# Miniprotein binders against Glycerol-3-phosphate dehydrogenase [NAD(P)+] (gpsA), part 46

Target 1, 321 residues: Glycerol-3-phosphate dehydrogenase [NAD(P)+] (gpsA), of Methanothermobacter thermautotrophicus (o26468)
Amino acid sequence: MMVTVIGAGSFGTAIAQVLSWNAEMVRLMARRSEVVENINRTRENSAYHPGVKLRDNIEATLMDGSVLEESEYVFMAVPSGNLRSIVRSMNSSLEDKKIVSCIKGIEHPGLKTMSSVIREETGSRTVFSISGPNFADELIRGMTSGITVGASTRYAREIAGLLKSPRIILDHSENVEGVEFCGILKNVYAVAMGILDGQITGENHRHSLLTLCFREMNLILNEMGYGELHDRFCGFGDFLLTSTTDKSRNRTLGLMLGKKMRLSEDSTITIESLRSIRAIRELTEGLELPVLEMVYQTMQEPENVNLYIREFQERISRPEF
Short names: E, the ipSAE of ESMFold2; O, the ipSAE of OpenDDE; V2, 0.75 times the mean of E and O plus 0.25 times the DockQ between their complexes.

## First folded at step 27 (miniprotein)

Design M4 (from L8 with E26K E80Q; at its last look DockQ between E and O 0.02; V2 from the best seeds 0.00; counts 0 for: pae O 11.7 > 1.5, off the site)
Fold by OpenDDE base, look of step 27:
Structure M4 (fold): chain B 321 residues (1-321), chain A 106 residues (1-106)
Amino acid sequence: as target 1 above (321 residues)
Amino acid sequence: SEKEKIVEEFQKRMEEARKLLEEAAKTGDREQAEELIEEAWEIAREARDYAKELGDPKLEQRAWWMEEEIAYTHFEIAQQFGDKRQSRKSWRIFYRAWRQIRKLES
């Protein structure tokens, strides 16, 4: 089977490497000719993974719908903001494809998941997702990683077959949108933990707050009908990784906010995080979510972060009983 | 006054460092980004020295905040280019600045 990965970024390259173990050929599509030439010539994507040799059955190509004809599966690994335009440009070529979104993001202002955007633009009825605690740099180097496959049972088996490796642990849900939603939701609480880390005095405190974050996340998942995903790799796994690891951009963003640092408005991570937080807030209107509120307020007025943390602490200190 | 001059020099350096950092974040060239980050580090250190000379803990805190921002930007750049060594170094610098800020608050 031939497989295409659209997007030769960090994660796209990493997932291409994983897929190359099971696919006959993997086509890795990039927008820039320089990237294509570099990958094909050097067998490395040095811009994202210097020193990592790509397997021989990975071929880089320019982003062109005409090249998709031979691929049964297409993995999408482009920035969330570019997904609609990319898919629209290739819609006729993607209509009959089995498409797997690898993107952790939401489209604004319509609050659409990546799978929904793909369905709208392509008309494909076979749109799926994967998510989990998967740093691209570890994934491409073959470090053991858990991945949740969001697909019907039939297609989940096929996708699992493509991802299969002694270093890949798989779980499954038929809730495609839920799997994607976990990837978005976890970022909110990663930012929260980052903000709170500035005020944490001990491990008891840190893990107590982490528990509150996870509880609130689960409350949202349950409200959305995605409660089954709380213990999946896309849920707890990715939440924990993103909330506790220094490699997490969202957690680091939170740390900056917690210290009243001005965020660059032009920063991709800032924009994506803000979009996600706003989206989740809109989707959860009417729910009492102290952590989300603290994060949202802090992002709007980082100079008042201490006030918002205090208000948060007061709210959570109220006995439930 | 001599104090006003020191504050002015401090502010100038902080603004210069910020501009360099913004430029570093916008450049797609690794070498150029690294050069801009190094220059920003030097300017931020100078700002910190002015703050120390003045003996104002609030200004010193602001100087350390700038170091945090530089460290974070450098971390992002290092991550973008897969430089794990630099990423770890930048993160350590970030935590160092964080600890200093906390010491100055107390």
Scores: ipSAE 0.000, ipTM 0.214, lowest interface PAE 11.7, mean pLDDT 87
Fold by ESMFold2, look of step 27:
Structure M4 (fold): chain B 321 residues (1-321), chain A 106 residues (1-106)
Amino acid sequence: as target 1 above (321 residues)
Amino acid sequence: SEKEKIVEEFQKRMEEARKLLEEAAKTGDREQAEELIEEAWEIAREARDYAKELGDPKLEQRAWWMEEEIAYTHFEIAQQFGDKRQSRKSWRIFYRAWRQIRKLES
């Protein structure tokens, strides 16, 4: 079948390559003509994935709703802030499509998940999600990756068929928004783990703090009705990957904060982290979440990080039996 | 009543600013995007003034959310065009707005 991926950044290109093994053709939509020409002429998206040859059945194009007529499935991999306007510009072309969001973000000020935004603009009931421990550079190179498919069982089987590979391990949940929210939460807790890494004196200490961060993430998941996702690829797997590796930009941001560095101006990762932390804090108003509060206070006043870590440490040393 | 009229004007300004942001994100013309962003800033400041007249912290919070979103949109546009100076400026404005919301939460 025909599949379209909207968004030709790092992840969009990676997921297009994965889909190309099972779809007859994959259309990859990019905003910039330079990217379109690079892909079509050289079979490479050299700005994002240098040295990776894209399969011949991937064809890049500019963003144009008219070419969606040929596609049954549409994967969304655009920045969260652009999603509503892009969907709105293609609305009539998306009404009968099965839409899979790959986006790990939330819309302000309404605090809506990406699948909710798509449903509002299109009226479609066939809107799904995927998430997992999927660094794009590993995914595009065919390295083993786990992915959670958020969809009703009928459509989950179709999506699984599109993602099928010897190197892709799949699990499934019907909780579309839960899968999305796992992706949002793990980024915040990766920042938290980064901040705390500045105070770690051993691996016992590190793994104890990892446990506390994941436990708090699970408290939030449970309160929102998403608790069954804790051991899925989108839950523990993605949290662990993002919280423990130097490639994780969210963990790196946290580490810089923990070392009292100024917030990096012009950083996309920093600005997206600020947005996500604010949104989660509002959605969890009334819950006692010491890790989240430590992160929030640190991002407001990075020069005071040692005070906020000390307050956190005092809080977690209290018995809660 | 006067209060209801001010709330209505606030809502109109918020929607106007949102539409300008949408247009700014769509244009491929840097100069036009900058003009739309500046107009959105003017409208957002006006909306914040309405919220302060009411003494309504929830409306003031929404106004700071709008300023945050304008700065974010401007940052994304600056990134798209490789404008490092504007990217840093937009980031600083975003961060200032983000911190203001903290004041209203207490």
Scores: ipSAE 0.495, ipTM 0.785, lowest interface PAE 1.9, mean pLDDT 87
ESMFold2 (binder alone), look of step 27: mean pLDDT 81; pTM 0.769

Design M5 (from L8 with Q61R R62Q E80Q S87A; at its last read DockQ between E and O 0.80; V2 from the best seeds 0.70)
Fold by ESMFold2, fold request of step 28:
Structure M5 (fold): chain B 321 residues (1-321), chain A 106 residues (1-106)
Amino acid sequence: as target 1 above (321 residues)
Amino acid sequence: SEKEKIVEEFQKRMEEARKLLEEAAETGDREQAEELIEEAWEIAREARDYAKELGDPKLERQAWWMEEEIAYTHFEIAQQFGDKRQARKSWRIFYRAWRQIRKLES
């Protein structure tokens, strides 16, 4: 069958490559004509994945709802802030499609998940999600990756067929929104581990902090009704990847904060992280969340980061009070 | 009943500002985007002043959050057009609003 991927950034191109092994053809929609020409002429998206040859059954196009008529499945991989306008512009072309969101974001200020935005704009009853420990550069190169499929069981099997590979490990939940929320929530804890990095005294300490971060993440998941997802690829797997690797942009931001480096006033990752912490804080009002509080206070007054680290460490040292 | 009508009008104005931001993001025309952003700022600024005068921290918090989103939208537009000076200005405005919301948490 034919599959369309909307969004030719880093992840959109990677997922198109994965889908190309099972679909007859993958249509990859991009905003810029130079990206379309680069892919179609040279089989490469050199801006995002230099040196990676894309399969011949991937065809790039500009954003155009008319090309969707041929596709049964549509994967959404656009920036979260652009999703509503893109879906609205293609609304009638998307109404009868099975739509899989690959987007790890939330719409502000209403705090709607990407699947909710798609359902609201299209009225579609077949809107799903995927998430997991999936750095795009590893995924596109065929390195082994785990992916959680968020869909009703019938559609999860179809999506699994599109993703099937010896190098793709799948698990499943019917909680579409929960899969999406895991992808949003982990970022706070990646920032936290970055902030704390300079004060870690050894590997026992690091792994104790990771445990405390994951426990707090699980408290939030349980409060939101997503508790079953904590042991899925989108939960523990993505948390661990994002909180422990140097490739994580949020962990890197945390490292800079912990070293009292000045926040870059034109940094997209910094402003996106501030927006993410805002959303999570709003959704978790009333919960006692020491890790979240340390991150929020540090972002509020970065010059005082050493004080907030010490207050956090003092807080977690109390055994039963 | 009067308080409920005031809150309802406040929420209506916030939704109007949100729609202006959507239009600003979609237009592709820098001049039109700037005009839409300026209109959204007028709405948000008036709403914040009203909420503060009324003494309602929850409404004031919502108004600051809308200012946060207006600044973010302007940051995105500035980045799209390569305007580094405006991007930095929008980032600072965003951060100021972000910090104000923290002060109003109950």
Scores: ipSAE 0.676, ipTM 0.860, lowest interface PAE 1.2, mean pLDDT 89
Fold by OpenDDE base, fold request of step 28:
Structure M5 (fold): chain B 321 residues (1-321), chain A 106 residues (1-106)
Amino acid sequence: as target 1 above (321 residues)
Amino acid sequence: SEKEKIVEEFQKRMEEARKLLEEAAETGDREQAEELIEEAWEIAREARDYAKELGDPKLERQAWWMEEEIAYTHFEIAQQFGDKRQARKSWRIFYRAWRQIRKLES
């Protein structure tokens, strides 16, 4: 089977490498000809994964719908803001495809998941998702990773076959949108854990705060109808990874905020975090969410972070029985 | 009702602004993208004015959210073309809009 990955970024390249173990051929699509040529010539995507050689059955191509005819499955790994335009440009070629969203993002202002955007533009009834605690650098190097497959049982088996490796652990949910939503939601709590880091007195404290974050995340998941995902790789797994590791850009942002640092005016991660917080806040209107509120207030006025941390601490000190 | 007409006009402008942003993201031409973004800004400001006239905080929040999206789109385009100055400007505009929405949630 031939498989296409659209988007030659960090994760797109990584997932292409994973798929190459099971697919006959993987087409990795990029927008820029220079990137395509470099990948094909050097067998590396050096901009994202320097020193990692891509398998021989990965071929880079330009983004063109005409080359999708031979692919049964298409994995989408483009930036969330570009998804609609890319899918629209390839609509006629994607209508009959089984499409798997790998994107951790949401469209604004409609708050549509990536799978929803794909369905809207293509009319395809076979739109699925994957998500999990997956740093691209570890994934591409064949480090063991958990991935949640968001699809019906039938298609989940097919996708599992494409992802199959002794280094890939799979779980499953039929809730496609929920799997995608977890990838956005977890970032809020990564920022929270970063903000609170300077207040952490010990490991007991750290893991108590993680518990509060996870509980709040689950409250939101339940409200959205995605409660079954709390113990999946896309839920707890990705939450835990992003909230506890220094490799997390969102946690790092939180660390900076906790130190009363001004937001960088040229930071992509900052604007993405702000957008994620906006989306979650709009979706959770009317819910009492102390962690989200602390993050939201801190990002509004980083100079007052200590006030907001104190308010948060006071709130959590009042147990509701 | 007059109120319903204003809401319809608001929604129309919001949809127009969204379409312009989509087009701006697709053009691949910087000058054309900037023109589309400018037009989107004008439309979004008009939408915000309508929302203010209605006295509906929810609609006003939506209008500010559109301004966030316009600024974000411009930020991404600026980054794509390596215009660091415009990227910083767009980021500041985004953050300003992002902060204004909070004032409408009380």
Scores: ipSAE 0.739, ipTM 0.894, lowest interface PAE 0.7, mean pLDDT 92
ESMFold2, look of step 27: ipSAE 0.617; ipTM 0.843
ESMFold2 (binder alone), look of step 27: mean pLDDT 82; pTM 0.796
OpenDDE base, look of step 27: ipSAE 0.006; ipTM 0.150
ESMFold2, fold request of step 28: ipSAE 0.646, 0.662; ipTM 0.850, 0.855
ESMFold2 (binder alone), fold request of step 28: mean pLDDT 83, 82, 82; pTM 0.810, 0.801, 0.799
OpenDDE base, fold request of step 28: ipSAE 0.010, 0.631; ipTM 0.235, 0.842
ESMFold2, last read: ipSAE 0.669, 0.658, 0.656; ipTM 0.863, 0.852, 0.849
ESMFold2 (binder alone), last read: mean pLDDT 82, 81, 82; pTM 0.804, 0.794, 0.806
OpenDDE base, last read: ipSAE 0.023, 0.652, 0.381; ipTM 0.489, 0.854, 0.709

Design M6 (from L8 with E26Q Q61R E80Q S87A; at its last look DockQ between E and O 0.01; V2 from the best seeds 0.00; counts 0 for: pae O 10.7 > 1.5, off the site)
Fold by ESMFold2, look of step 27:
Structure M6 (fold): chain B 321 residues (1-321), chain A 106 residues (1-106)
Amino acid sequence: as target 1 above (321 residues)
Amino acid sequence: SEKEKIVEEFQKRMEEARKLLEEAAQTGDREQAEELIEEAWEIAREARDYAKELGDPKLERRAWWMEEEIAYTHFEIAQQFGDKRQARKSWRIFYRAWRQIRKLES
């Protein structure tokens, strides 16, 4: 089977490598001709994965809908902000495709999931999702990774076949948007864990804080009707990875905030975190969410972070029974 | 009714602003991007005026949210063209709008 991956960034290249073990050919669409030449000539995407050799059955091309005619499955791995325009530009070529979103983002300010954006632009009902604890540098190197497939059961089995490997662990949900939402939601809690890092007194404390953050995430999932996803790779797995590792950009931002480092007024991760907080706050209006509130207050007045940490600690010290 | 017509005008302006942002992000031409951003600002302010006329704080928050996104798009464009001065300006405008929405939540 022929498979196309749209988006040759870090994750798009990684997922193309995974797919290359099961597909006859993987077409990897890139925006820049330099990336296309780098992949096709040297078997490498040096900008994103220096030193990693890509399999010979991956062929890079520029963004071109005519190349899609051969593919039954299309994986979307572009930045969330570019998704609508890219899908619109290829609309007629995408209408009959089975489309899998790999994007962990949401469209602002309407708060539409990536699968929803694709459905709106194409009219297709064969739009699916994947998400999990998947750092791209580990995935592309063949390290073991868990992935949740968001699709109806028939299509989930087909997608699983494309991802099949001894080093890929799969689970499944029919809730396509729920799988996507887990990937959106966890970032706030990674910032929270970073803010609190300086207050962690030991491993018992760290894991107690992780529990409180995950409980709050579960309250949100339950409110949205996604509660069954909490123990999937896209739920607990991705939350844990993002909230506990130094590779997490959001956890790192939280660490800087907790140490009272000044917000850089040209920081991409900072402005993206502010956008994520906006989205989650809007989706959770009316819920009492102490962790989210601490993060929100800190982002408003970073110089007062110690006050907000103390208020949070006082709130969580009160017995709920 | 009269309120339904105002809601329709609000939604129309929000969608128009969204489309202008999409075009600004994809044009590749800096002068065109700047013109689209300025038009998006005007339309977003009109949407906020309609939301205020309705007296609906949820719609007013959504209008301010669109202004956040216009600033974010301008930030991305500035970064694409290596314009650090404009990137910092856009970041500050975004942050001010972001903080204004908090006032409306109380």
Scores: ipSAE 0.617, ipTM 0.848, lowest interface PAE 1.3, mean pLDDT 89
Fold by OpenDDE base, look of step 27:
Structure M6 (fold): chain B 321 residues (1-321), chain A 106 residues (1-106)
Amino acid sequence: as target 1 above (321 residues)
Amino acid sequence: SEKEKIVEEFQKRMEEARKLLEEAAQTGDREQAEELIEEAWEIAREARDYAKELGDPKLERRAWWMEEEIAYTHFEIAQQFGDKRQARKSWRIFYRAWRQIRKLES
C-alpha cells in the first residue's frame, strides 16, 4: 500500500517514518521545493530532525493533488490554520481517500475540528484521527509511544496495521471527534500548569493541581460525550505529557504568562494556543471551570496573573462536602 | 508600661479563647459548642482591636492566628455534627485568616 503524508513538518516527518515500516511507499508532501530536494538528496529533514535518516521508501514530493492517485490513505500533518486551504486545493483528489488527521487544533471562529474541516471541504466519508502523547522528536527516533486511533473498528484495524511497530502501543475509539478534542483540550491545562508552576511550593502542590486539572478536563469530556477517552493515550496520556514536561510548548507559554511576560502576538504557538483556549471556553459556556477561567483571564491580562491565581486558589479551597 | 499591660491582657485573652475552643471540641454538645465558639470569637475580636490600637504587627498576626484556630475548630465541630453549611462557612473564614497571616509574614 502507498500512503501519503501531507505536511513535512516535525510531526509529519515523524509519522512518515513510522508508516514507512508497513507501507510500500510513503510520499511526504512539502510546500517548499528546498525541503523536498533536501529530503530526497540527504534522506534527512534537517530543518526539523537533523541527523535522523529517513527510510528509503520515503519520497518527498511537492504538495500536488495529482500525486495522491496511488495512495489509499492520506495522513494530514499541517498547521491547523492552513488545513482548510490545503484541503480545498486538493479536494477532488482527496474525495475518495481515507484521510487521517494528525493535527491537534481547532478552527476558529467556527469551532470545527480538523476532521470536520476535512469532511466539509472534501466530502469524504472516511475521515479519521490519531492522537496521543507523541513528541515528534521521540517518535521519529523510534521511542515507544502510545497512539489512540479514532476510527470505526473496520478502518481502525487498517490504520493500526499501518502504524504497527514494536514501539507503537495502540488503543482505539470510534469517536473521531472526541480523539481530536482531547488533543485540543489538554493544551488548556498545559498552559494552566505552566502558569501555576511559578507558585508551586512542592511536589504535593504540583500533583494536587495536576489532579484538579485532570478532573476539570474529565468534566468537560463528560459534558461533550467523550468521557470514555479519559484513560486513552489521547486523553490522560497526552494531558500528562503536555502538562509536566518542559518540551511542551503550551506549558512553556503558561510559564511565560505566569512570569507576567507579554506574549508575542505573531507567534504561531501563541496564536494556536489562544485559539484553542477561546474555543474551549466557548464550547463550555455555563460550566463552572476554575482552571479554564484562570487561564483565560491570565491570557487576556497577564499583568494580573497573581490576582487570578489567588481567585483560583480561593475557589478550589472550598470543601466539596 | 501601658503597652506591656495591654500585651499581657492580650495574652490572657488569647489563652482564654484557646481554652474555650478546647472545651468546645470536647463537649460533644452542639449547642454548648456553638456558645463556646461564639464567646471565643468575641474574645478574638477584642484582641484584634487591641492589636490594631497598639499598631503592633506581631499582635495582629497572633489575633489572626486565633481567628484561624477558632474557624478551624468550628469547621471540625460542624463536620462532626453534619452541619455542611457551617462547615463551609468556617472553612472560608479559616482560609481568609490563613491568607492574612501569610501576608503579614511576607
Scores: ipSAE 0.005, ipTM 0.158, lowest interface PAE 10.7, mean pLDDT 88
ESMFold2 (binder alone), look of step 27: mean pLDDT 83; pTM 0.804

Design M7 (from L8 with E26Q Q61K E80Q S87A; at its last fold request DockQ between E and O 0.21; V2 from the best seeds 0.00; counts 0 for: pae O 4.1 > 1.5)
Fold by OpenDDE base, fold request of step 28:
Structure M7 (fold): chain B 321 residues (1-321), chain A 106 residues (1-106)
Amino acid sequence: as target 1 above (321 residues)
Amino acid sequence: SEKEKIVEEFQKRMEEARKLLEEAAQTGDREQAEELIEEAWEIAREARDYAKELGDPKLEKRAWWMEEEIAYTHFEIAQQFGDKRQARKSWRIFYRAWRQIRKLES
């Protein structure tokens, strides 16, 4: 089977490497000709993964719908903001494809998941997702990683076959949107853990806060009808990874907020995070979510972060019984 | 009640503005996107005026949030078409709305 990966970024290149173990050929599509030439010539994507040699059955190509004819499966690994335009440019070629979104993000202003955007633009009825605690740098180097496959059982087996490796642990849900939602939701709590970092007195305290975050995350998942995902790689796994590692941009954002650092006016990450938080807040109207509120308030008024932390601490200090 | 009617009109305008923004983001045509954004701005301002008349800070915040969304959408469109001037302008409008929301929440 031939497989295409659209997006020769960090994760797209990494997933292409994983897929190359099971696919006959993997076509890795890039926007820039220089990237294509570099990958094909050097067998490395040096911009994202310097020193990592790509398998010989990975071929880089320009983004062109004509190249998709031989591929049954297409993995989408482009930035969330570019997804619609890219998919639109190739929609006729993607209509009959089995498409797997690898993108963690939401489209604004409609708050649409990546799979929804793909369905709207292509008309494909076979749009799926994968997510999990998967740093691209570890994934491409063959470090063992857990991945949740969001697809019907039939297609999940096919996707699992493409991802199959002794270094890939798979779980499954038929809830495509839920798998994607977990990838967005976990970022809120990564920011929270960053904000609270300066208040953490020890590891007991850290893991107590992580528990509160995870509990709140589960409340939201349950409200959304995604409760089954709490213990999946896309849920607990990705939450834990993002909330405990310095590699997380969202946790780093939280750390900056906790230190009353003014966010740069040009911080796209801040805006994306704020938008995601607002979206989640709208979706969870009526739920008591003290962590979400603390994050939301802090994002809006970082100068008052200490007040919001104090209010949060007072709330969680009340007995639940 | 008259208050309930105003809230209903506010919600209607907010939903209309959102739909226009979604269309603007999806059209791929710059001229059409600009027209839709302009219309969304008018509707959002009207919504904000209703919120102010009610004296409800929550509704006013929501109206400013819509202005943020409009500004950000316009920013993204401007970037797609390489219009650096409009991108900078939209970014400034975004931050102005953001600051207003912050003031209302303080």
Scores: ipSAE 0.023, ipTM 0.423, lowest interface PAE 4.1, mean pLDDT 87
Fold by ESMFold2, fold request of step 28:
Parts: C-alpha cells; structure tokens; sequence
Structure M7 (fold): chain B 321 residues (1-321), chain A 106 residues (1-106)
C-alpha cells in the first residue's frame, strides 16, 4: 500500500518514518523545494531532525494533488492555520481518500476541529485522527510511543496496520473529534502546572496538583461527550507528558509566568496559548473550572499572578465533601 | 425590520472578513497578503460598529474575536517574512482584543 503524508515539519517527518516500516512507499509532501531536495538527496530533514536518517522508501515531493491518485491513505500534518487552504487546493484529489489528521489544533473563530475542516471541504466520511504522548524526536528515533487511533473500528484496524511496530502501542476510540480535542485541552493544564511550579513543596504536592488538573480536564471531557477518552494515550498519557516534562513549551511558558517574567511581544508560544485558552473558555462557558480560571486571569493580568495563585490555593484547600 | 437588517449586515461583514483572512493566509505574496489584511480590518471595524448599534454584547464579542484573528493572521505573515517590528505590533493588537473580550465576559 502507498501512503502520503502532507506536511514535512517535525511531526509529519516523524510519522512518515513510522509509516515507512509498513507501507510500500511513503510520499512526504513539503511546501519548499529545498526541503524536498534535502530529504531525497541526503535521507535527512535536517531543518527538523538533524542527524536522523530517513528510510529509503520515503520520497519527498512538492505539494501536488496529482501525486495522491496512487495513495489510499493520506496523513495530514500541516500547521492548523494552513489546513483549510491546503485541503481546498487539493479538494478533488482528496475527495475519495481516507484522511488521518495528525494536527493538534482548532480553527478560529468557529472552533472547528481539524477533522471537521477536512470533512467540510471534501465531503468525505472517511476522516480520522491520531494523537498521543508523541514527541516527534522520540517517535522518529523509534523510541516506544503510544498512539490513540480515532476512527470507526474497521478503519482503526487498517490504520493500526499502517502504524504496526514493536515500538508502537495503540489504543482506539470511535470518537474522532474527541481524540483531537484531548490534544488541544492539555495545553492549558501544562501552563497551569508551570505557573504553580514555584509553590510545589515536594512530589506529593506535584502529583496532587496533577490530579486536580486532570480531574478538571476530565470534567470538560465528560461535558463534551468525550469522557471515554480519559484513559487513552491521547487523554491521560498526553496530559501527563506535557504537564511534567521540561520539553513542553506550554509548561515552560507557565514557569515564566509564575516567576513574573514579562510576556514577550513576539512569542509564538504565548500567542498560541492565548488563542487556545480563548477557545477552551468559549467551549466551556458556564462551567466552574478553577484551574482554567487561574490561567485565564494570569494571562489577562500577569503582574497579579501571585494573587491568582493564592486564590487558587485557598479554593482547593476547601474539601468538597 | 431595521434591527433584522442590521444583523444581516453584521453577518455579511463577518463572513467577508473570514474569507479575506483565509485568502491572506493562503497567498504567498507579501503585498497581496498585506492588502487583504487591511481590507479585513476595515470590514471588521464596520461589523463591530453594527454590533454596537444593536447594543448586543454577544455580537460585539464576536466582532472582537474576528479582530483577534486578523491580528493573529498578520502576526503569522510577519513571522513568515521575518518582519519582527510588524510581528510585535500585531502581537500587541491581538493581546488588546483578547483582553477586551475578557472584559465583556466579566
């Protein structure tokens, strides 16, 4: 079977490498000719994964819908902001394809998931998702990784076959959009753990805070009809990864906020975090969410972060039973 | 009614602004992208004026959110072309709009 990955960034290249073990050939579409040439000539995507040799059955190409005719499955790994325009530019070529979104983002201001955007533009009923605790640098190097497949059972088995490896652990949900939403939701809680870091007195305290954050995340998942996902790789697994590791950009942003560092007025991670918090707040209007509120207040008035931390700590010190 | 006509004009301007943003994000031409962004700003401000005329805070929130997204799109374009001064300006405009929505919610 031939598969195409659209988007040759960090994750797109990593997932292409994973797919290369099971597919006859993997086509990796990039926007820039220098990236195509770099991959095809040197077997590396040196801009994103320096020092990692890509398998010989990965062929990079420029974005061209005509190349898709040979592929049954298409994996989408472009930036969320580019998704609609890319899908629209290839609409007739994507019409009959099985499309797997790898994108952890939401379209603003309508708050549409990536799979929803793809369905709208193509009319396709075969649009799926994958998500999980998948740092691209670990995935591409063959380190063991968990992935949730969001698809109906029949298609989940086909996708699992494409991802099959001793180093890939899979679980499954039929809730395609729920899998995607878990990947969006975790970022708020990573920021929250960063903000609170300076107040952590020990590992008992850290893990108590992680529990409170995950409990709130689970309340949101339940309210949106995604409650079954809490124990999947895309749920608890990805939450835990992003909220506990130094590699998490959102946790690092939270650390800076908790130390009362000024917001950088050219920071991509800061503006993306603001957009994510806006989206989650809109989708959860009417819910009492103390962790989300603390993060939102801090982003609104960063100079008052110590007040918001104290208010949060006072709120959680009251038993609810 | 006059009120229903104003709501229709608001919705029309919001849809026009959305389409301009999509086109601005898609174009690889800096000059065309800047022109589309400027047009989107004019349309978004008119939409906010219609929302204020109606006295409807939910429509005003939607208009501010559109301005948020215009600023974000402009930030991304500026980053793509290495224009740090414009990126910083767009970031500040985004943050101002983001804070305005918070005030409407409280």
Amino acid sequence: as target 1 above (321 residues)
Amino acid sequence: SEKEKIVEEFQKRMEEARKLLEEAAQTGDREQAEELIEEAWEIAREARDYAKELGDPKLEKRAWWMEEEIAYTHFEIAQQFGDKRQARKSWRIFYRAWRQIRKLES
Scores: ipSAE 0.700, ipTM 0.880, lowest interface PAE 1.1, mean pLDDT 89
ESMFold2, look of step 27: ipSAE 0.654; ipTM 0.867
ESMFold2 (binder alone), look of step 27: mean pLDDT 83; pTM 0.798
OpenDDE base, look of step 27: ipSAE 0.007; ipTM 0.169
ESMFold2, fold request of step 28: ipSAE 0.645, 0.667; ipTM 0.853, 0.866
ESMFold2 (binder alone), fold request of step 28: mean pLDDT 83, 83, 83; pTM 0.814, 0.813, 0.803
OpenDDE base, fold request of step 28: ipSAE 0.000, 0.005; ipTM 0.179, 0.209

